# Ledger of designs, part 1: VHH binders against ATP synthase subunit gamma, mitochondrial (ATPC)

Scores and structures below are computed, not measured.

Target 1, 283 residues: ATP synthase subunit gamma, mitochondrial (ATPC), of Arabidopsis thaliana (Mouse-ear cress) (q96250)
Amino acid sequence: ISTQVVRNRMKSVKNIQKITKAMKMVAASKLRAVQGRAENSRGLWQPFTALLGDNPSIDVKKSVVVTLSSDKGLCGGINSTVVKVSRALYKLNAGPEKEVQFVIVGEKAKAIMFRDSKNDIVLSVTELNKNPLNYAQVSVLADDILKNVEFDALRIVYNKFHSVVAFLPTVSTVLSPEIIEKESEIGGKLGELDSYEIEGGETKGEILQNLAEFQFSCVMFNAVLENACSEMGARMSAMDSSSRNAGEMLDRLTLTYNRTRQASITTELIEIISGASALEAAK
Below, numbering starts at 1 at the first letter of every chain, in headers, positions and changes, except where a header shows other numbers; Kabat numbers aren't used for antibody chains.
F, E and O are the ipSAE of ESMFold2-Fast, ESMFold2 and OpenDDE, as the mean of both directions, binder to target and target to binder. V2 is 0.75 times the mean of E and O plus 0.25 times the DockQ between their complexes.
Where letters were taken out, [cut] stands.
The coordinates of atoms that the task and the answers printed are left out; those that the model quotes come from them. Centres of patches stay.

## First folded at step 8 (VHH)

Design t7
Fold by OpenDDE, look of step 8:
Structure t7 (fold): chain B 283 residues (1-283), chain A 123 residues (1-123)
Amino acid sequence: as target 1 above (283 residues)
Amino acid sequence: EVQLVESGGGVVQPGRSLRLSCAASGFTFSDYTMHWVRQAPGKGLEWIGNIYHSGSTFYNPSLKSLVTISRDDSTNTLYLQMNSLRAEDTAIYYCARFPKYYSWSGRESFDYWGKGTLVTVSS
């Protein structure tokens, strides 16, 4: 191997290391920007859980799995994880006279799931991750889903942010007003809702509808932000790993370079000495 | 080419009923959720309701008691039945399609609209 070939490879690997380091820093900056928002958003859905309860294992006829993923890659296994969980939910909720459909958010999950589950996808939304969506935007997204996808239960699958190196696949469940009402009749937490005075002349059904819609928007908002944090964290980790690997490769190549260089020098010296000796012998 | 053509509009007296139709062509009608929206003079667009591909419906709560949406997939036709019409119901009525797949950056409320049909409720 020529010294020049090794040098060129070193240059290439060094460039990779620089790029991945830069990408890590960008991801870190973005994470800092969204992390506070995610933390603040956690309080939005909690009151609903307190009021309505959390029943992820509820048996319903129409289940919709909302899969939240990233649009961009280079973020480790966060997208494959949400897809895996989504598929598991499909299997758990599929059965005779039961329907499970997918709503896919993000390009990466779409790319994966369209290969084997295209017929079960009722809505796909991509190109959301340029900037984390604000509440108003997520509310519009939620409205799009509600107005175009029929459900008894919405199961939102996302990566909850724990740390830069850890995310937790999470499922949040939102029930339709009809299901909430049914659950209340059989002793669910919503029975407590009857203890509240309804002001404004709205029917219980209307209130439940509004509540469910608002709950969904809040849950979605939190989920989108959590997922964004997880994406940035995962990307940081991935880029850091890549940068380290590149560094190790550079070290190895440096050794190779030095060896090759020394060998070349030695060869040149031998040739010079041999040439000189030959000249002396010819005299 | 995707086309939506509304029909059935006209002048009606208060308290009467009216049925609007929307003829769809150029796409697999049965695969899409369809919507009705209206625009009253000087007002913005108001969403009336939808019908899912399954045939189930979702309505604007303010209009739920007055409207029924149905569809016939064999004829690619969307319907809006309106009962007990009032002067406030005077508007241009549109049928619209919501896409199954869209980019958020290029999001539109609906990807295709009809030209609309005018309903005038007057004594």
Scores: ipSAE 0.816, ipTM 0.936, lowest interface PAE 0.5, mean pLDDT 92
Fold by ESMFold2, look of step 9:
Structure t7 (fold): chain B 283 residues (1-283), chain A 123 residues (1-123)
Amino acid sequence: as target 1 above (283 residues)
Amino acid sequence: EVQLVESGGGVVQPGRSLRLSCAASGFTFSDYTMHWVRQAPGKGLEWIGNIYHSGSTFYNPSLKSLVTISRDDSTNTLYLQMNSLRAEDTAIYYCARFPKYYSWSGRESFDYWGKGTLVTVSS
């Protein structure tokens, strides 16, 4: 190892340390901007749970797994976790008369799942987080899914935010209006909708469709915000670790630099002495 | 190259029916959800409805009783049946395809459109 090589490595490590510290600060700023909104969005659909039901285990013929991932890496295990859960859901719901398809949001899950699940991917969207998230943007994405993907149940896989050092893989289930109507006909909790007087000439089917669309938009909005928070928290942790590792590497390189510089001076003196001896012997 | 060509437009009297066709080529038609969209003079685009690859349909609620979308995958043809036409149904009618893979920043709703066919409802 030459003194020049060690010095160049030290410069590179110092730059990496500065970059990772800056990335940590950017992630922290982004997390503060979105965290309150994610927390406030957690209850958007809660008032309607008793009416529409929450049937995550319901056996349906066509399941669609919506996998939420990031577009950028350097965020720990956020993306591998949602892929793992999505694959588990595939195995649980696939069968001779059962169909499972994927909708992928985010570049990272797309890259992983295209290798072995491409034939089951019906829709893939990237760069959702390119701009600040809002309900209107996520509602348009939800509409894209509803108008282009046929399903009995949507299973939304995301990382719920707990803290900058923790996230929880979570699955939220939304049923199609057709399945909701079937459940209401057999006397479930949703059957109580028939007891309400509804003005305006709308049918029960139209009302259930509007509610299901609203439910999906709200669940998607919360899931996207939660996943964004988890991404930023995981990135903060990863960047903090990288900055500390760079500092440790810099410490080791400093010792190597000092030893190499001393050894280079010593070697140069030995070569001068040895060269003089070799010239003497060669003559 | 992906091509969508609408036909069947023209002048029709109020109260009459009309069937539009959309010939598709350059892609595996049977794998895609297809859509009909219209644009009245001086107005924005209005989504009419879709048909999934399975043959199931989903309509704009305001138009549901007036339209029927169908497809024939053997001839790669999409159809729009319109009944009880009114003057307000005068528009250019387009068939459209939604992409399977897209970037949010490059989103334009549909990646391929037909050139449109004009329907004029007039006495």
Scores: ipSAE 0.628, ipTM 0.825, lowest interface PAE 1.0, mean pLDDT 83

## First folded at step 11 (VHH; from u3 with S30D H53R)

Design w3
Fold by ESMFold2, look of step 11:
Structure w3 (fold): chain B 283 residues (1-283), chain A 123 residues (1-123)
Amino acid sequence: as target 1 above (283 residues)
Amino acid sequence: EVQLVESGGGVVQPGRSLRLSCAASGFTFDDYTMHWVRQAPGKGLEWIGNIYRSGSTFYNPSLKSLVTISRDDSTNTLYLQMNSLRAEDTAIYYCARFPKYYSWSGRETFDYWGKGTLVTVSS
């Protein structure tokens, strides 16, 4: 309609472009701050895998799904993906004499799952990532879960970081000390651990409890760091796309502005010429 | 309003048993994990143990053989049975509730506490 309207829209699009570029850079900075820690944390429990076994598909009566999500949006499909996997785990593990419950970390999965799964949510924690994460804080969260949620198996659902353009939905399983002891009797490896307990004075049960608690805290620490990396990578991608879309829109508006300005100049010249012609004809 | 009221404290002789109770009101009691905590004179808080919604329990390892926690969801009452009491068990005993929903920045461990009941183990 007018060159002023087009200019005002161009200003708005330029501001959006600046904001999304800044948000991309902030996400990139946050990703750099946490990525190395996430990569280093991937092997925290590996030395004990041979000791405790690696049998995550054990049929148990009580499964608890720990759903890790973000508190903030604008991070692509990060949160919908973990909710989808969590719902699939519910379907696979629920049944007669079997129970599935949810522990939710993060506002986004909470908001989605409160609509249709609230009665199955036994614990919900938000704002975990508000401050820089460290092992001590995540170990306190792990302790909150252990002391307040009863389980045979914990199924931790998160997005493992692959790259700024890719994340991998992942489920890590941690078994209760009771289930670990029951399953290990067949394998025999934990019986070999008993030979190391003599000097410590601790029972096999106390050792298994301490190891399971450490396993869970380490797995949770890795999962939280991985999910934070995936969130930041997905946010970078979303903001990059938004900046490019804004740039394309600005290009189109610039073309419109030039056409509108040229049309306004052309119309004014035609009116001047036409007015002069009408005066000459009126003689 | 959420209320937790402990009772059953008093003076007992060493070697005796004592049962504390905690009357809960103002919330759906059977939805929550409940805890017992104590504080001896001049000492910090010591966690005794919990009881899950199912009735299963988890205890402080140093107290495991001395205590039993139970719940009666029909009367909204939490219990702590203590056996073979010693002078070092002299403390104020609290029941506490763990929240279902909380923010990490506002975490205080337990969102509601009782006023406590004093147990004195004395010859």
Scores: ipSAE 0.720, ipTM 0.890, lowest interface PAE 0.9, mean pLDDT 84
Fold by ESMFold2, fold request of step 13:
Structure w3 (fold): chain B 283 residues (1-283), chain A 123 residues (1-123)
Amino acid sequence: as target 1 above (283 residues)
Amino acid sequence: EVQLVESGGGVVQPGRSLRLSCAASGFTFDDYTMHWVRQAPGKGLEWIGNIYRSGSTFYNPSLKSLVTISRDDSTNTLYLQMNSLRAEDTAIYYCARFPKYYSWSGRETFDYWGKGTLVTVSS
């Protein structure tokens, strides 16, 4: 192939390498900005888990799967993973006398699930991570869900962050106040709560409502931060792989360029010698 | 076009009951969680409660014993029953719809509101 074609391809590959390196750096910066907050948020609900329990396999009539995804792509399998888990939860919880619905956060899961699950989607929110989030903003989102979606169990699907190269698909379950109270009446963990003196003028029902609202807000806050970290880590890995692939391709193209250039120089020397000989013979 | 039209407001004496209606049109009414909100003179908005698609309700704790929300999906009508009315219940009462799909950056609490119906509790 011509040296110009090889040189133009080398330019394209070099530009791709530069762009993916820049994208990796941006993702790394964003990850550093949010990682500590995500790690710190992991303990927000731990005391209440010890008090209220965690029963992700509880049999309920109305399950709502909250699918957390990104608004931007190029983050490996982050979004496909949460969709796959969400669909598995649908199959596990659907049945006679049972209903499963979806709440979707993020453009990527919305786009995928609108194709085949639109009738089961009761709420969809996009652009959640357009600006950095704090607990207060996520609490507003949690309130939107609580006041507009009826559930016995919420199952929050997200990618828990471990490292740039390791993310753990995770499901966190939050029960409605009604289910928590029912479990107490048949000897559930709420029975331990009844053994405590409850200070103040609030009823047991009001306390359970407040606890459920707080639990959901905390779990959502952690899940949103964890998924943001996992998105940035996966994007770093994808960009690093793309940069390495571009570098390897550039190395091969450089060798091709040098071989093509050497052959072209040899041909030019032969033509110069041949042309000079023809001109001399014509003299 | 989405329309919400409240009715049933007026002057009522303390201690009486009043039922407000909200006629909905231009959307699939039974697919939405519907809400009642009120605004007393010179005060901010106060959320009264909702009614889910199933007919289950969730109320503002401070108003829970005073109000009942119901819906009739055959007539696309939302109702607010208020009992033992007091002067503090004087307000403009709105029905409102929460969107199923929204962008966080463009979030408003409710995407459609009625024009409101005034309830005045006075002797």
Scores: ipSAE 0.717, ipTM 0.888, lowest interface PAE 0.9, mean pLDDT 84
Fold by OpenDDE, fold request of step 13:
Structure w3 (fold): chain B 283 residues (1-283), chain A 123 residues (1-123)
Amino acid sequence: as target 1 above (283 residues)
Amino acid sequence: EVQLVESGGGVVQPGRSLRLSCAASGFTFDDYTMHWVRQAPGKGLEWIGNIYRSGSTFYNPSLKSLVTISRDDSTNTLYLQMNSLRAEDTAIYYCARFPKYYSWSGRETFDYWGKGTLVTVSS
């Protein structure tokens, strides 16, 4: 191996290290920007959970799994994880009299799921993650889903942000007004809704519809922000790992370079000595 | 080529009923969620309701009691039945198709629209 070849490789690896370091910093900056928003959004959906309960195991006829993923790569296994969970939910909720469909958000999940589950995908939305969506935008997205996808239960799969190095795949469930009403009649956790007096001219059905829509918007908003944080965190981690690996590689290459260089010098020296000796012999 | 053609509009008296039709070509309704929307003079687009691929419907709560959406798959025709029409129901009515896949950056509410049919409610 020539010293030049090793040197060129060192340059390449060094460039990779620089790029990944820069990308880490960018991701860190973006994380800081979205993290505060995500934290503030956590209070939006909590009242609904308190009111309606957590019903992840509810048995319904029509389940829709909303899979939130990133549009960009280089964020580790975050997208494969949500896809895995989404597929698991499909299996869990599928049956002879049960229908499960997918709503896919983000390019990465789309790319994965279109390969084997295209027929079950009823809606795909991409290019959302250039900037974290604001509440108004997420509300529009939520509206698109509600107006175009029939469901008894929406199961939103996203990565909840814990730290830069940790995210947790999470499923949030939103029920249709019809299911909420049925559950309330059976005396479940939702039965407490019957204890509320309806003031004004609105029907119970209208109230439930408004409530469900608002809940879904809030849950989606939080999920989008959490997912964005998780993405940035995962990217930071991935870039950091890459930078470290590049550094290690550089160290190895440096050793190789030094060895190669020394060998070359030795060879040259031998050649010189041999040449000199030959000249002396020729005299 | 995908086409949507609305028909059935006209001048009607208050309290009367009207049925609008939307003939689709180039695709089948059972593959898409279809919508009825309207635009009154000087107002923005108002969503009336939809019919899902399954045939189930979802309505604007403000209009639910006054409208019924249905479809005939054999003729690939969408219908909007309106009852007890009021002056405020005067608008151009459109049938529209929602896409299955779209990019948020290039988001359009619907990928295909009809030309619309005018409904005028006047005494």
Scores: ipSAE 0.838, ipTM 0.947, lowest interface PAE 0.5, mean pLDDT 92
Fold by OpenDDE, fold request of step 13:
Structure w3 (fold): chain B 283 residues (1-283), chain A 123 residues (1-123)
Amino acid sequence: as target 1 above (283 residues)
Amino acid sequence: EVQLVESGGGVVQPGRSLRLSCAASGFTFDDYTMHWVRQAPGKGLEWIGNIYRSGSTFYNPSLKSLVTISRDDSTNTLYLQMNSLRAEDTAIYYCARFPKYYSWSGRETFDYWGKGTLVTVSS
């Protein structure tokens, strides 16, 4: 291997290292921008959970799985994870008298799920995170979803942000007013709803409808932000790993370069000496 | 091939009612949100309203009291009922399909349009 070849490879690897470092920094900046929002949004869904409970294992006939993924890659396996969880939910909730539909957010999940589940995808939205999203925008999306699907349960699958190095695939469940009412009659946590006094002119059904819609919007908003944080965190980690790997490669190549260079110099020296000796011998 | 064919347009007198139809073919009609849009002479496109898969409807606030959108999934037909027509309602009326798969930035873009039907309101 020529020294020039090694040098060229070193340059290439160095460029990769620089690019990945830069990408890490960009992801870090974006994470900082969205993390505060995500944290603040965590309080939005809590009152609903307190009131309605967490019912992830509820058995219903109609489930809509909302899969949140990224539009861009280079963020590790976070997208495959949400797809895996979504598929698992499908298996758990599908049956002869049970229907499961998918709403897909993000290009990466879309690309994966369109391969084998296209017929079950009722809506796909991409490029949601191209610009920073606000609650109003997510509410519009939520409303659009609600108006286009029939559901007993909405199951939102997303990566909950824990840290730059830790993400938790999470499923949030929003029940339809009808299911809430049904479950409240049976008892349990939802049965406690009947203990609340309704003030005003609204019917219980109307209140539950509004509650479900608002819950879904809040959950979606939080989920989108959490997912965005997770994406940035995952990307940071991925880029950091890549940069480190590139660095290690560069070190190895440097050693190789030095060895090759020394060998070349030695060879050249030998040739010179040999040539000189030959000339002397010819005299 | 996806086709949307509007019908029911014509010349009507002010104050009258008119029902437009849009016949859909070449796709699973009940899977899509459908829209009505109109274009008056010399004016831009105006969104009238839509009907979702669930049957829920949403209207342009400026027209809500005057229009009703409905759908018959068994016949793959979209309807626009217009009441108390005015001269200003003179336009070409289009049926349009909203895509199931779209980008957020393109959420206002329809993937298919009918050829339109002309409604002329004149005394």
Scores: ipSAE 0.668, ipTM 0.828, lowest interface PAE 0.5, mean pLDDT 92

